# Miniprotein binders against Pyridoxal reductase, chloroplastic (PLR1), part 4

Target 1, 350 residues: Pyridoxal reductase, chloroplastic (PLR1), of Arabidopsis thaliana (Mouse-ear cress) (q56y42)
Amino acid sequence: CSNNTSNITTFKPLKLPLFWPWQKVKMGPLSVSPMGFGTWAWGNQLLWGYQTSMDDQLQQAFELALENGINLFDTADSYGTGRLNGQSERLLGKFIKESQGLKGKQNEVVVATKFAAYPWRLTSGQFVNACRASLDRLQIDQLGIGQLHWSTASYAPLQELVLWDGLVQMYEKGLVRAVGVSNYGPQQLVKIHDYLKTRGVPLCSAQVQFSLLSMGKEQLEIKSICDELGIRLISYSPLGLGMLTGKYSSSKLPTGPRSLLFRQILPGLEPLLLALSEIAKKRGKTMPQVAINWCICKGTVPIPGIKSVRHVEDNLGALGWKLTNDEQLQLEYAAKESPKSMIQNIFQTR

## First folded at step 2 (miniprotein)

Design T3d1 (from T3 with E10Y E17W R20L R37L K41F E44Y)
Fold by ESMFold2-Fast, scan of step 2:
Structure T3d1 (fold): chain B 350 residues (1-350), chain A 80 residues (1-80)
Amino acid sequence: as target 1 above (350 residues)
Amino acid sequence: DEERIKELMYKVLKLAWEALKLLEEGVSPEEIAEKLLEIAFEFYELSKELQKLGAPDEIVKRVEELAKKLNEVAEEIEKS
């Protein structure tokens, strides 16, 4: 809290900016905004209701994020439903290519894509080719971060070593500036870090489900390991697929398949939703902004999803301020008091 | 046993990808629900086979969870 001076002109000392977009955080060899954006909804017709008519608004949302200093965008080669497979990468690539705000500076955007551990990707060369295919869809020469989308350790450990060699080759060939992993648990995270380090490859990021709904023992262990090894945790689903927005209740569910998850979890979230609502009101912020700010306060880089210009406008309000330690503890206590939490991703390893 | 477990897990991944494709194609809700139920049943059968082969309990439970989720999605679509 700032104090007023005793001078005739009343003024408050300048507060150091907190989580401003221009105050980049280190992510391996990269400098990224404190919050990025995910593009899972882009091209997803049934889960998120994507339609091609939305592309103009998605492009406007992308430009708004750039204008406000966001430089991290997460996608995946598996994003886009059915016939739109790869559509998320194609849309992101088109928006970067066509951006007037980026004319001549396309390389300043950190594109993080994820390569699926598909059963037919059995050689390191095939995995490098997956990277090249993503570069083609994105229409860029180099990725900021090339990520393995999930571990095969639990069912195909020999395939995983091949995929890790693929990541090494992507880095060595200059196709990616850094490598990362997604859905890796504590044990596998240490193993891949050590594997890559002996080959001179920086493991810059670990992307995992992390939110007020997903702060169990395993997430906390992953965060601890990330801090110890200099890895940045990218927190996906920081809003719990929308459950932390305050828009939904047992009587007001989202349309589509998400309603099944919401029916099971929302009734058990009342203490957490109440705490989020009260802090949001006190701060003049929205519930999503508070939930995202909490992720940043924990030292993670959240990637909330972009669906509209309004979503980006709202989520940008998570920056430029910080929850107090007491507010963070209040939210964490309310989360623990809540009888329900998010279901663990089926692809997450030990 | 190790090779059989790998073969079954590759089938799990293929079915998971096919399930995602079905949710995307914009075919009738009834057709999507019916196919998702079929895939859910296949996951359930795979979880039983993995258990018989001595796969770790955590793997078996994850495949079971996927079967349950697909069944729940299919039931919800049918009720729409």
Scores: ipSAE 0.000, ipTM 0.255, lowest interface PAE 16.4, mean pLDDT 82

Design T3d2 (from T3 with K6L E10F E17L E34Y R37W K41L E44L K48Y)
Fold by ESMFold2-Fast, scan of step 2:
Structure T3d2 (fold): chain B 350 residues (1-350), chain A 80 residues (1-80)
Amino acid sequence: as target 1 above (350 residues)
Amino acid sequence: DEERILELMFKVLKLALEARKLLEEGVSPEEIAYKLWEIALEFLELSYELQKLGAPDEIVKRVEELAKKLNEVAEEIEKS
């Protein structure tokens, strides 16, 4: 790249390790790549335009990620719209089983799935059975991480205690190597950590919306709590559903319901998109790579979504380098100067 | 009446799931916004009924907060 090319003959910078895929980060008892991948789009017909004809390309994308040292894949039992409910887990399981790169090393893949807090999941036994159903769809004997997909504290606090007991039982029965939560706010995160501790179960991970579009006081407080309690923050929507890619404008919106959010938010992102573009050009990187690298610099493990081989190729370029502190501050300042940010997930607790 | 409070809590759970499904599967901006607004109003009514039955203040406040959040999301979608 032409970055610092004129200085290379007189200045030899140290080649320190920089978020290499093989430099795993600790997540409870697990060792995971600095970036994982999410599979929300797999089987989602309405938001992401999924079709079964895409399966071959999704498998190629999965294999490319494995070849480049990615070992964390996040899914959920609720992923897949309508009749395709559970399809994301079925596809991931099929790809792991058929993988040419794994060849009997299927256990080297860390599968993180999320169990929905459905209104009819009212007993710990039902929640354990949800885990068993996910294992069946994934065709594996044990999950890397079993996660509660959202908290019921804001509308059914009694159900939440039952779901927490379900997580404890999954761990005790050896169905999951670690337990985590998703969409938990600062107060509820401390409460579940303390509850699990009384039951002898460590809380491994907290998955929340976290990106340059989602770094408000709540996200920062969650990160602080995670650091204090030894919990790894898994950052979902690190690209803001695609808003940070630089591909979209008011005149070029994505297809489907996402276009509604983009119409409202994109016009207010000009300072942030400009800063991302400038740093990307300076570094010889893409805007998504810069946005993902920022999440890793903050000590989180981002899980950008996989939809194509091109998507994985680009996102892999987020590894092997590191933003300077000044570049991180520039991006954060630009984000604060932008009048719009991501809408908070409606299931996010306090 | 503890039994009545439990019934209302189950209704809150079902409406929260419906709101999520609508955001994931809804096919038109107008339909999504309108339905989310309807659910927000139902949450508001449920919070009032929970208060009348003596449900803990924290639960009542959380249901009210859900109503407010859904209304805000519906308004943002409508303004698109």
Scores: ipSAE 0.000, ipTM 0.216, lowest interface PAE 16.5, mean pLDDT 82

Design T3e1 (from T3 with K11L K14Y E18F K21L E38L E42W E45Y)
Fold by ESMFold2-Fast, scan of step 2:
Structure T3e1 (fold): chain B 350 residues (1-350), chain A 80 residues (1-80)
Amino acid sequence: as target 1 above (350 residues)
Amino acid sequence: DEERIKELMELVLYLAEFARLLLEEGVSPEEIAEKLRLIAKWFEYLSKELQKLGAPDEIVKRVEELAKKLNEVAEEIEKS
């Protein structure tokens, strides 16, 4: 009967990285993986059906992402419904602290959090204290990126200057390595960039809805401004809340409020879904992997959501290859020929 | 009161995120508009409750401004 020919009982197969170190993306002073992950679903009971029984699987998904070289994780102080407010930051912090994969290198993880423009955050000091509260929940001494979650320009322009001063103070105090914004439109993005520059603070990142379903005039203008000013665009909802996965039809809708959107929009996406399917089959990839890869090819850093180990496994397959220019044009043409797209976020400015 | 004000503001953000999802996910313009108007009514109610608890006037006014913005968005969607 049998002996192992090499008698290596602790051997594990050699694993090649999904991307090489030189493929990391510069974001201000930071070097991040070409794709990150968002934690919006963590603690969200209404929109995403979160339950605490899911925490073990979410931790496994987080470890899988780390194992495959992912070092960017996006969260927010507003994530988590009702009494679970801040739960996303608490879970991310717990997973980083407990990680056996990191083995004392917890500072190699780039944590990007977003501070809500709450009406009660009326002083720069309160906004700095919001950052300190996030650091406490995350159990870390310094954030990779501190972000303003949305602009108040359209309804409270005086508050916005106060929040910008808060970002400046976070940076000056060393609480964050870089500062960014979320849901800023072209006009407001230039304004904050210039304001921060007068204070000696570089604007590192702009997080906006950007995907094959969200590449309208404003998204393209934001991308152009980002390229010109040296700002990295972080693309959220790169899969259109799941519509670009190819897993849904009129007979198989997602649970919850997303089913309303899917009934309205999915029938109008046939050209785009067909193009995604054709390229995916040709490449031996999945439709989500193609959609995410398209965002990377455009020079953005997509942050698909972590919901399960299976989702992370699939999304990781978006790395290590690149769509040709012709494939990108085919997808963009199909998207323009599709009569439906995502609606702009109500907090996104002009 | 401080804890209760925080809970009400958490509900404001929760409803704001739900409104955002509805704008990205609607069956018809009429359904989106109807649901956004319902959320706007909730914001009006919450602003009144925040004022009863002694929340600063600026906070109350900002929640009222969110209600107004949602009603304006609902009207614009109905016109498409």
Scores: ipSAE 0.000, ipTM 0.316, lowest interface PAE 12.8, mean pLDDT 83

Design T3e2 (from T3 with E7Y K11W K14L E18L K35Y E38F E42L E45L)
Fold by ESMFold2-Fast, scan of step 2:
Structure T3e2 (fold): chain B 350 residues (1-350), chain A 80 residues (1-80)
Amino acid sequence: as target 1 above (350 residues)
Amino acid sequence: DEERIKYLMEWVLLLAELARKLLEEGVSPEEIAEYLRFIAKLFELLSKELQKLGAPDEIVKRVEELAKKLNEVAEEIEKS
């Protein structure tokens, strides 16, 4: 279905496979790199072990991404644990402002932030003020995309309508160039699209867990709806929290809370991990690069986490080439035959 | 996620007060009670997921208590 942003002319992809994934992708009124980066680890002491002493290495990773044409960075006002709440936005804003690589073109970076559906955000005005607070932390005048972090439909439907009105006001006031949602299921995605349309606001993006570990019936339905309605799917956790990297086994688990999840799921992923390994070897690529490339081939914009220079360097190798249809089917079949998959986000609606 | 549970507790209290105000403004007691029961079911699901992930018993019990309190408020509103 059409929205006003569908009239925006974007650069057409090159026919040559080597350049196809490197082309800019249309996302509402925005032109973004085919892969972005998420900053959820920035300020996360519990899962990442973040400390402010890490900021220099994160800034180097950010500059490397920019140098290689990445212009989409995803953050959230809830990112950062305890006293570091909001730290992800503060760091991203600092890095953009100080960037030598941007050469005064700071406004070419597309910042996508997510506003938490916190219990105290009960008015549209409070939600608009959440956006203003994010702009202050990011030190920018306007967001590329303002997103609702999760739906309250299942437990606070009256709050959700208020939050939707907040998104409308953010757009109308020019605080965001586009609006999006996160963790919305097929039914709620259609409902918010239609609601926003009655207010003259196009729905730009739907961010959802989507990977070779998360391509169940609901993810496929969401993708179908996005394609039909002209919404771009932003795929988070494209590497399954690291399970698709090939770096972990029953004898080599990550530290922290992820180890519990890995112990339950990794043993059931053998067919998928084998297929990823075989295609990676055939292509001279890494398993993460193949997994990310698969998301891009499906027409999504993946946002793997930016944790180190090494991670950025590896993930950039997902660009500049394309999996064949046969390779995509091989991976999808292997994923279907794997007895385990990722746990669905509890905030994911129907 | 202790900080998140603190926010959920504050939210439950705000929802209970909002429900009482909506009742005073003529919103159906049955609709309000059904809404609170749906939220209680979400906390029950959250409690089960936290238990499966090995969360401390004290955290699981607190989330279960929030679900119980929401059901109690729903019964109270429905009877009034």
Scores: ipSAE 0.000, ipTM 0.193, lowest interface PAE 12.8, mean pLDDT 79

Design T3f1 (from T3 with R37L K41Y E44F K48L E64L K68W N71Y)
Fold by ESMFold2-Fast, scan of step 2:
Structure T3f1 (fold): chain B 350 residues (1-350), chain A 80 residues (1-80)
Amino acid sequence: as target 1 above (350 residues)
Amino acid sequence: DEERIKELMEKVLKLAEEARKLLEEGVSPEEIAEKLLEIAYEFFELSLELQKLGAPDEIVKRVLELAWKLYEVAEEIEKS
């Protein structure tokens, strides 16, 4: 117990914000930070080695992001392995509800969740009920963005129209402030945009794999269409599952199944990793900060994963500065000269 | 649901057979590599779905290993 000295407060150094209000990114009716955070690792035991003992540190990482102006958090109803299905949404909801940093302003957080296109979700009503279930797990009354996790166009085109009607109903019922899609390619993105427009619903966001390891023709076409149609591109896996951090080598691989991917791809990334290292050294930044900053410079909103306080602290350093055009070209050239890259998501449409 | 796990496993076996046929009877190296990458990614997605349904860890790991093996083969074909 300390003496009752509530009138004597330890001063914390005043820090300039990492970004200013006018640097926030417009995303339909929403105003979001230039970078958000993803929660795919929360509850994921297979790929990320999640354990419940991590929850306290994940909550601290969440609070650190909020303290630095981050207001966009991405999750999904399918996140969490086995019996932990939905755990990512449950943890995010708990952290928002318990947040000391928000001080009753829980509605300032933009929650973006994704609804899986499961084969048994055959009615628009079932899809609306998926949204209601996510709201229940998140313990909120309204989502910032409700997203379709992937397109069924290539294998179940009739189901896709039903899922699109579900998105329309979510918006019309006020369950979501905006609607978006994930893993949609250029052709299908135009189709859903036009479909939603006929129903009076604007398409706010398109979430796709986009990074220095994933900047192929399709990603560039999607970015062009997003710019043309007023859709914001949310870039997932901006660090390539950790390969762009510079923390891993043949002698220092990650634990778990990711080590298989790293053994195959990492040796082929030397030109890109060298370019990232050189620019990071020149700028007094880290390699992840440079890789994330590149995504921001391309006009996307990256959502690197929250795994620890240390990761969030480092990723926040991607804000408040900008790569020059020459630095961007250097990174892009090095990426093209690297013999390895990430594979495209199988559910990403044309 | 045990029934859903069986359905996903049947899909895994069907895709594995498609990959085998592509490797043995494919038209061009570039086309084979492209289709193998698509199948590899689908195995990756299926491994995640199987774990979400509570499938045994050993089965999930085997499907994930198959995904990476096909990815490796596809990359070697493209590189060559």
Scores: ipSAE 0.000, ipTM 0.202, lowest interface PAE 15.2, mean pLDDT 81

Design T3f2 (from T3 with R37W K41L E44L Q51Y K61Y E64F K68L N71L)
Fold by ESMFold2-Fast, scan of step 2:
Order: sequence, then structure tokens, then C-alpha cells
Structure T3f2 (fold): chain B 350 residues (1-350), chain A 80 residues (1-80)
Amino acid sequence: as target 1 above (350 residues)
Amino acid sequence: DEERIKELMEKVLKLAEEARKLLEEGVSPEEIAEKLWEIALEFLELSKELYKLGAPDEIVYRVFELALKLLEVAEEIEKS
């Protein structure tokens, strides 16, 4: 086949980017997109019904995210059930390696993985080896962010110090460009920040549940501490388990364990869901896009989950615009007037 | 010690039954999530103890997998 096109026949409007380079968010030494994506569903057979036949669709969703400037992808060494333990990391690594869009620029992707605080990870060396195992599954030489998945302060405080030393060693050995934590409350966040500082290691990120359903006193305190200490808040569950999508009602509940939570909380969300719906209609956007945009407007980096091409396409519509201050206040007021909110994350420390 | 491994396995079975009852009969999402988290942590500790006692790898891994499944269920009550 020969190319019959000429310069005259190739004039077409260029697609505008969803965000500009100067709109990227600083996160320690890293520069990340205003929104990232989580991969918790990848390999999760029990709660999502993952099957390997889904891998092609997940790869297409990943490529769509890359095409639109997304460079932050969050995973964990514990993601994947049973024999598929670590499958989320393996799939992300495969997709990065095979990416046609990256072609030798694989280092432009910021991979954030989380290391589980398993009770048998009792030495800093074991925790460093967990990092090496993640690098092997991801098929990369260095992580963007190495994160501690949860704190052991409440039940094994001596183990936590060992895990913190493990994070320090990962950074010193160049295995990770930055370190972060997940599910840390206000007091523990300050403690780990101070500890890492004594070792010459900056704390780059704090990943916590944060959304219009999860903006209670503790979340606001964590955000304030993050702002003060130069830590970036990564907001997980920005859609409140799906309750903020407008997809569910008392007659149309999700399958699985979430249905119990939805029965209790969803009926009490009417003021918030109405406000989301009204703003979405006014803006020509979807309710999920408005909810995610609110997280971005608060200065957090949300990481909605990648489940399908459709979900990624919808979530990308949260970029390229901003809620006005009045719209943000309207949503926050509606959230306060809603008699129900998300239950506190049971993994989060004080 | 065969007796100690047997005692730990009896505790595993009791906690598994408690988790089942919570999931099927539980009175509130808050209580279910909190109790599942506590049970998951106990399974992780039991897995560690079984490993130290030299219990068969299959048993250690099964208890560990049960802990992970309960952690995933607890997380799902909390996450999207």
C-alpha cells in the first residue's frame, strides 16, 4: 500500500490535551498527572470476579489512560486473590513493557506500589526483599513510589519501626524514587514524617480514603498536615464505593458485600446525590466526573479503579475543567446535610 | 508440638465460623467491618504462629489466604 496523502489533505484539528504540563502535581521528586488510576480489581477473583479473559480490555483501558496523559498508576503486592497474588503488579508490568505508546519511554510512568505489613515481615531486609519482588513482577528497575500499605502501630508497634527502616533502605538503595504511606491517621503521619526526616528520606505521599462521603474531621486533619509538611494526599475511593455514580438505588444495589453498606447509607445520601446530579447536568458531565473533580479541586490526587475501557473514558472526563468555588461549597453543604456518610476506614490509624 | 498446632487450628475454625456468621447475620456494616478486620488480624497472627511451629505449608498458606480474603472483604466495605 502506498501513501497517497499530501500536506494539503492532512489538515485536521489537533486534539487538545486534557491537562497541560504545568497542571501536573508535584509529589516529592515526581511530577504526576492530576488524577491517577488504581489497579485493585486486577486479579481480584473474589470481589470483582476477575478472569484472565479480561486482560485485553484492561490493557486497552491502560493505553487509553496513557494516551490522555495519565502517568500515575497505583498497585500493591497483595492485589490478586489466591494463586493470583501479585497479579495486579504482573499485569501492570506487562502492560508497561508492551506499551506501543511508550516505546522506550517506560520510565515516564510513575508506578506506586504498596507493600503489605504482613506479620512475618519482621526484618527491614525482608521488607526490602518485598520491594525487589515487586520490581521483578513489574519488570522495572525502580519504582516511582514505594508505600507501606498499612500501619501496625495499633497491634505491633515494634514491627512498624522495622518496616519504616525498610522504606529508608529501599530509598537509599535506589529501588524507589520516593516513599509513601497508606491508611495513616494524623498522629502516625507526623511520626513517620519525622522519623524519615531524621534518616534523610522525604515522605512524599499519604494515601487515604477521601471523597465527598469521607471528608470528616480526620480526613481534614490529614489534608492539613499534608499541606503543612509538603506531603501529597492520594485520595482512594473518590466515588464512595460507587455510591456517588448515581447508578444505584434501593431497588438496584451492587452485587456482593457492598450491598450491605449501600442499604444503610444510600437512602441518606439524597441531598448530596441531587447536588451532584444538578451540577453534572449543568456542566454536561457525569456524576462520577464531578465527584472526582471535587477531589482534584481540594488538592488531592484521586486514583479511581481501572475496571474497563468505559470506566477509564468516563473518569478521564473529570479532567480539563474545574468546579467553581460556589459549586464546591454547594457539594460540601449537601454532604453535610446528608444524614449518612462513609464508615471510617478500619485500617486507618489515629 | 502436635497439641499446640491442634489448638491453633481449633482457634482458626472458631474464627472462621465467627466471620461466616458476621457476613450472613451481622447487625450493621460498621460492626461487620470492624469485626472482620479483627478476625483477619488474628488469622495473620495464627498463620505466623503456625509457621514458627513448623506446621505443614499447605495449612499455613490456607490460613494466610483466609486472612487475605477477609481483609479484602473488609477493604471492599471501605473502598470503591
Scores: ipSAE 0.000, ipTM 0.295, lowest interface PAE 13.4, mean pLDDT 82

Design T3g1 (from T3 with E38L E42F E45Y E49L R62L E65Y K69W E72L)
Fold by ESMFold2-Fast, scan of step 2:
Structure T3g1 (fold): chain B 350 residues (1-350), chain A 80 residues (1-80)
Amino acid sequence: as target 1 above (350 residues)
Amino acid sequence: DEERIKELMEKVLKLAEEARKLLEEGVSPEEIAEKLRLIAKFFEYLSKLLQKLGAPDEIVKLVEYLAKWLNLVAEEIEKS
């Protein structure tokens, strides 16, 4: 930070960072939109009610995101239903390949995939082969970000070191432009950063559950470490599986397994939902747009899920404006006053 | 005791590797899922037993994580 002696009369006074899609954010060697999209729902029949008849609409939603400057798409080799066949990656790969908007510029899309820490992935070579399998399903030659989906430190620490070596080899072989981790807690995040640094590999991203429902002590510690070490936090479930949308109540629950979670948590979110509603009305925005904008204001890159064209249209409205510091504090105080918050992912480490 | 923990981990990893090989060789996903669920149930009982015997929390937690993880993998395989 140096002293700024610039004469502001030479510059347009209202050129503030408003999180426009074309105002890319640095993520290691990558340049990404301030918000990306996740594909967790693609192929997930149980939790999201996915059906193959939805594929045309999902492709349209993907194209809409591209047209509006979104270039970060997150997937995983474990996403979807099937014989561990990477259905989400296959759909994303198909959409990228067939894209009318890209027309041979497929490399303009930053694909972030996650490799599951399956107990049968016992060698660095197997983990590199997992990356190659993802590249085959995605029909691309190089990933933007190759991520370890969760840490094995608490139950298989020797396996974790082998998987870290796999990430190093992916980077060294040019299969990925950057490496990242998911569901890593503060202690393990520092350990992998330091390990990769000894091998000349920078840790680019840390993907964790982070939202107004998930801003506890651990999330704040992870964010602090990310800032200190130059790691970008990718915030997943920025809408709390839909709880922050304002669409649901005790009398209007979603179908499927989510309804059980909503019955336990949603009634305890009244202060937060009221604050979101008030700010949304004041700004002429939707509650999801406010919740996503808050994540961006915290310096994270949220990846809300692509479910339909309407959801993408709404989520795009989270860009091009910024919550004030007072509005951010109002939301954070309301979240602290709410009796309930999100349940932590079972794969999240310390 | 450290040697017994390593032996248990090695057996779990061998079972997981066998599950992967069976999937690659076209064995029924339902059969594999059922076997993984039985192993998970075994670990659930083992974690309760270890807790009652006063085993270190780290060991109990490890066995609990293995059980939860195996159930999730079984569920995903079965849905294929």
Scores: ipSAE 0.000, ipTM 0.239, lowest interface PAE 12.2, mean pLDDT 80

Design T3g2 (from T3 with K35Y E38W E42L E45L E49F E65L K69L E72Y)
Fold by ESMFold2-Fast, scan of step 2:
Structure T3g2 (fold): chain B 350 residues (1-350), chain A 80 residues (1-80)
Amino acid sequence: as target 1 above (350 residues)
Amino acid sequence: DEERIKELMEKVLKLAEEARKLLEEGVSPEEIAEYLRWIAKLFELLSKFLQKLGAPDEIVKRVELLAKLLNYVAEEIEKS
């Protein structure tokens, strides 16, 4: 009998950073990377200047994300402007199908799409058909997450109950592995959770605007409810449409339509941008990496947008390390000291 | 929820103002008009539901007016 190890084994458990790309986060029945990617820019000509000539670069960016352990990709049936409506889903489906990185394991990608609460979607059957149309565009048999894109409670409460029944039917028919919601406020989130629980359907995710620019009372209440009910918060716009990248200032605005929002908000973000810059420099990280890491530290799964290979490379550097509690508090204090914040999404409900 | 309806109206008017500024920066008139029409359709449906729920006629007419205003803005933008 030996008293302890006389030789070391070849296996040595390292104290790994909390947010490795292969370290999965539970999201209902799903296992997802601690950061995902959104595809809002794909086919969006208005805000992001999309052109089809960009598709090859977007595919390379998608492959880079997969190679680095990202398995969550968020899209929507409404993504793509004008004649390109549905283009985001079509591109994501094409990239998944053609992926050499997946090596026939296309089912390992968690696709989360969002179904628009359009005024004319008045039956549960129409909503199920919206899901089937998304599956056709994505060229897959089952979604990871089927999401309601926004609540109609404030203007069409009877329509919302029909849409909720549509989500239930999607799950029962095996079209989705789990259901989620987007732009749901604290009151409505509890109501849909309770409704779905009665029907035996897992509500796995609540997608809301959440970042250092969007941590008001409602966001904090939503996060608290998510924690209590076992719902994962998916944080969209974790970089505030680019305002937290450090690339822009009140004197150096982006080209295009975003410049209007930036003109209104950026001048009031100096304390926050300074704090982000200081922490980034101390850590040898970029400002986007710090801002995304903060979202992960709060227990959310951020979905920054895929725009280019360079942006994906940078955003992947948000993984593999963790902000200290003091650094998180410094950023939160700086955000509160900033006289401006992001405007709440028009579809955000109570 | 009367307070939330008022909030929604404020946000829609803000979108109309932002659309005007987007046009001034050279964004496609067709894309801006399409976006505004989606919002206008939402308000048209809202007015019908408010009427069915017995909301005050004044509120219903105000929501209808906002939908018409957004459609007018969309038409003007398309023409430019």
Scores: ipSAE 0.000, ipTM 0.248, lowest interface PAE 13.4, mean pLDDT 81

Design T3h1 (from T3 with E10Y E17F R20L R62L E65Y K69W E76L)
Fold by ESMFold2-Fast, scan of step 2:
Structure T3h1 (fold): chain B 350 residues (1-350), chain A 80 residues (1-80)
Amino acid sequence: as target 1 above (350 residues)
Amino acid sequence: DEERIKELMYKVLKLAFEALKLLEEGVSPEEIAEKLREIAKEFEELSKELQKLGAPDEIVKLVEYLAKWLNEVAELIEKS
């Protein structure tokens, strides 16, 4: 019935979980919360307006996520601007080390970092050393997931093989519990899976842009391959850099460089934003919570960005409930009817 | 000429690194934007040379896209 107020139970089929934080999902050998958090904004002065004065609030946001059962945190060795190279990893490491909630339980946190495919990383040894540098910045002895940040297949295929060997060595040396990739398209995802399999290393995660703004043919093909091969899709930008929050309009744009992207895309999102708003109102939820819940319903693990305690509080409300199949279809139809979508990541391969 | 294509791709990678370093380490929006536009022009020339040498369409299009993207990023930074 309507409003989900029915208390009638049946002895028929079992119902699927409601995505509670304690109902972990498998990611290779790892058990992770159904939603994680990304730290891309940490140390990013140009796109997110990061200032060091924000560190206390970010630490509080991190603790709130932990208190509510979130155990997956995604970062990268390339995250940070200005003189704060590696700052995202350094901040995450500091917060884990200093955590009052984690005293004696630091190993309950699954840290996923990404190693950039920089042109100077031409040997597997250099790539393993990139992993060791990340471990040093994070102040931990082992990563949950070590990821290759993007594919070099289209312009430096020999470098890619070297980087893949680096991932194998990280795994074999026990520096990472699992390996993954980011920005890999359907063809390259199968190729690395097969390569790693010949080396006895399972490919556990594939991180790609995936949201109601990024559910085109390629995203659907990647999801299908992930399901077939037992790879967990980690969905980044599940809120479209904030466009799906309902906070912005053509008359109310964010500050900073995101405003140009928003000027181009927001006017074309009216059908999707309306559908998100209506479902959110019906469910007593926020638009970000609905957008994130949709990603989880698709079997992905979204990693919305941590920017404040308020953002974490809101995003946590994406858990503990589930969109119906009809609501998911309504959102997907509205997204297809919207004349605009997100610009594809330049690093995403075929 | 496969070796020449490889050499040009190596230059693309070096310029891409320089662009990423500017975004990571740069403090002045005006300086970053100017340098990103310079790199975008280099990518435009490299794309044309790669096309003349018969590089795969995907590679040529990638370098063209990188040039366009850097120009867009430079404009974004200048208006921030």
Scores: ipSAE 0.000, ipTM 0.274, lowest interface PAE 11.2, mean pLDDT 81

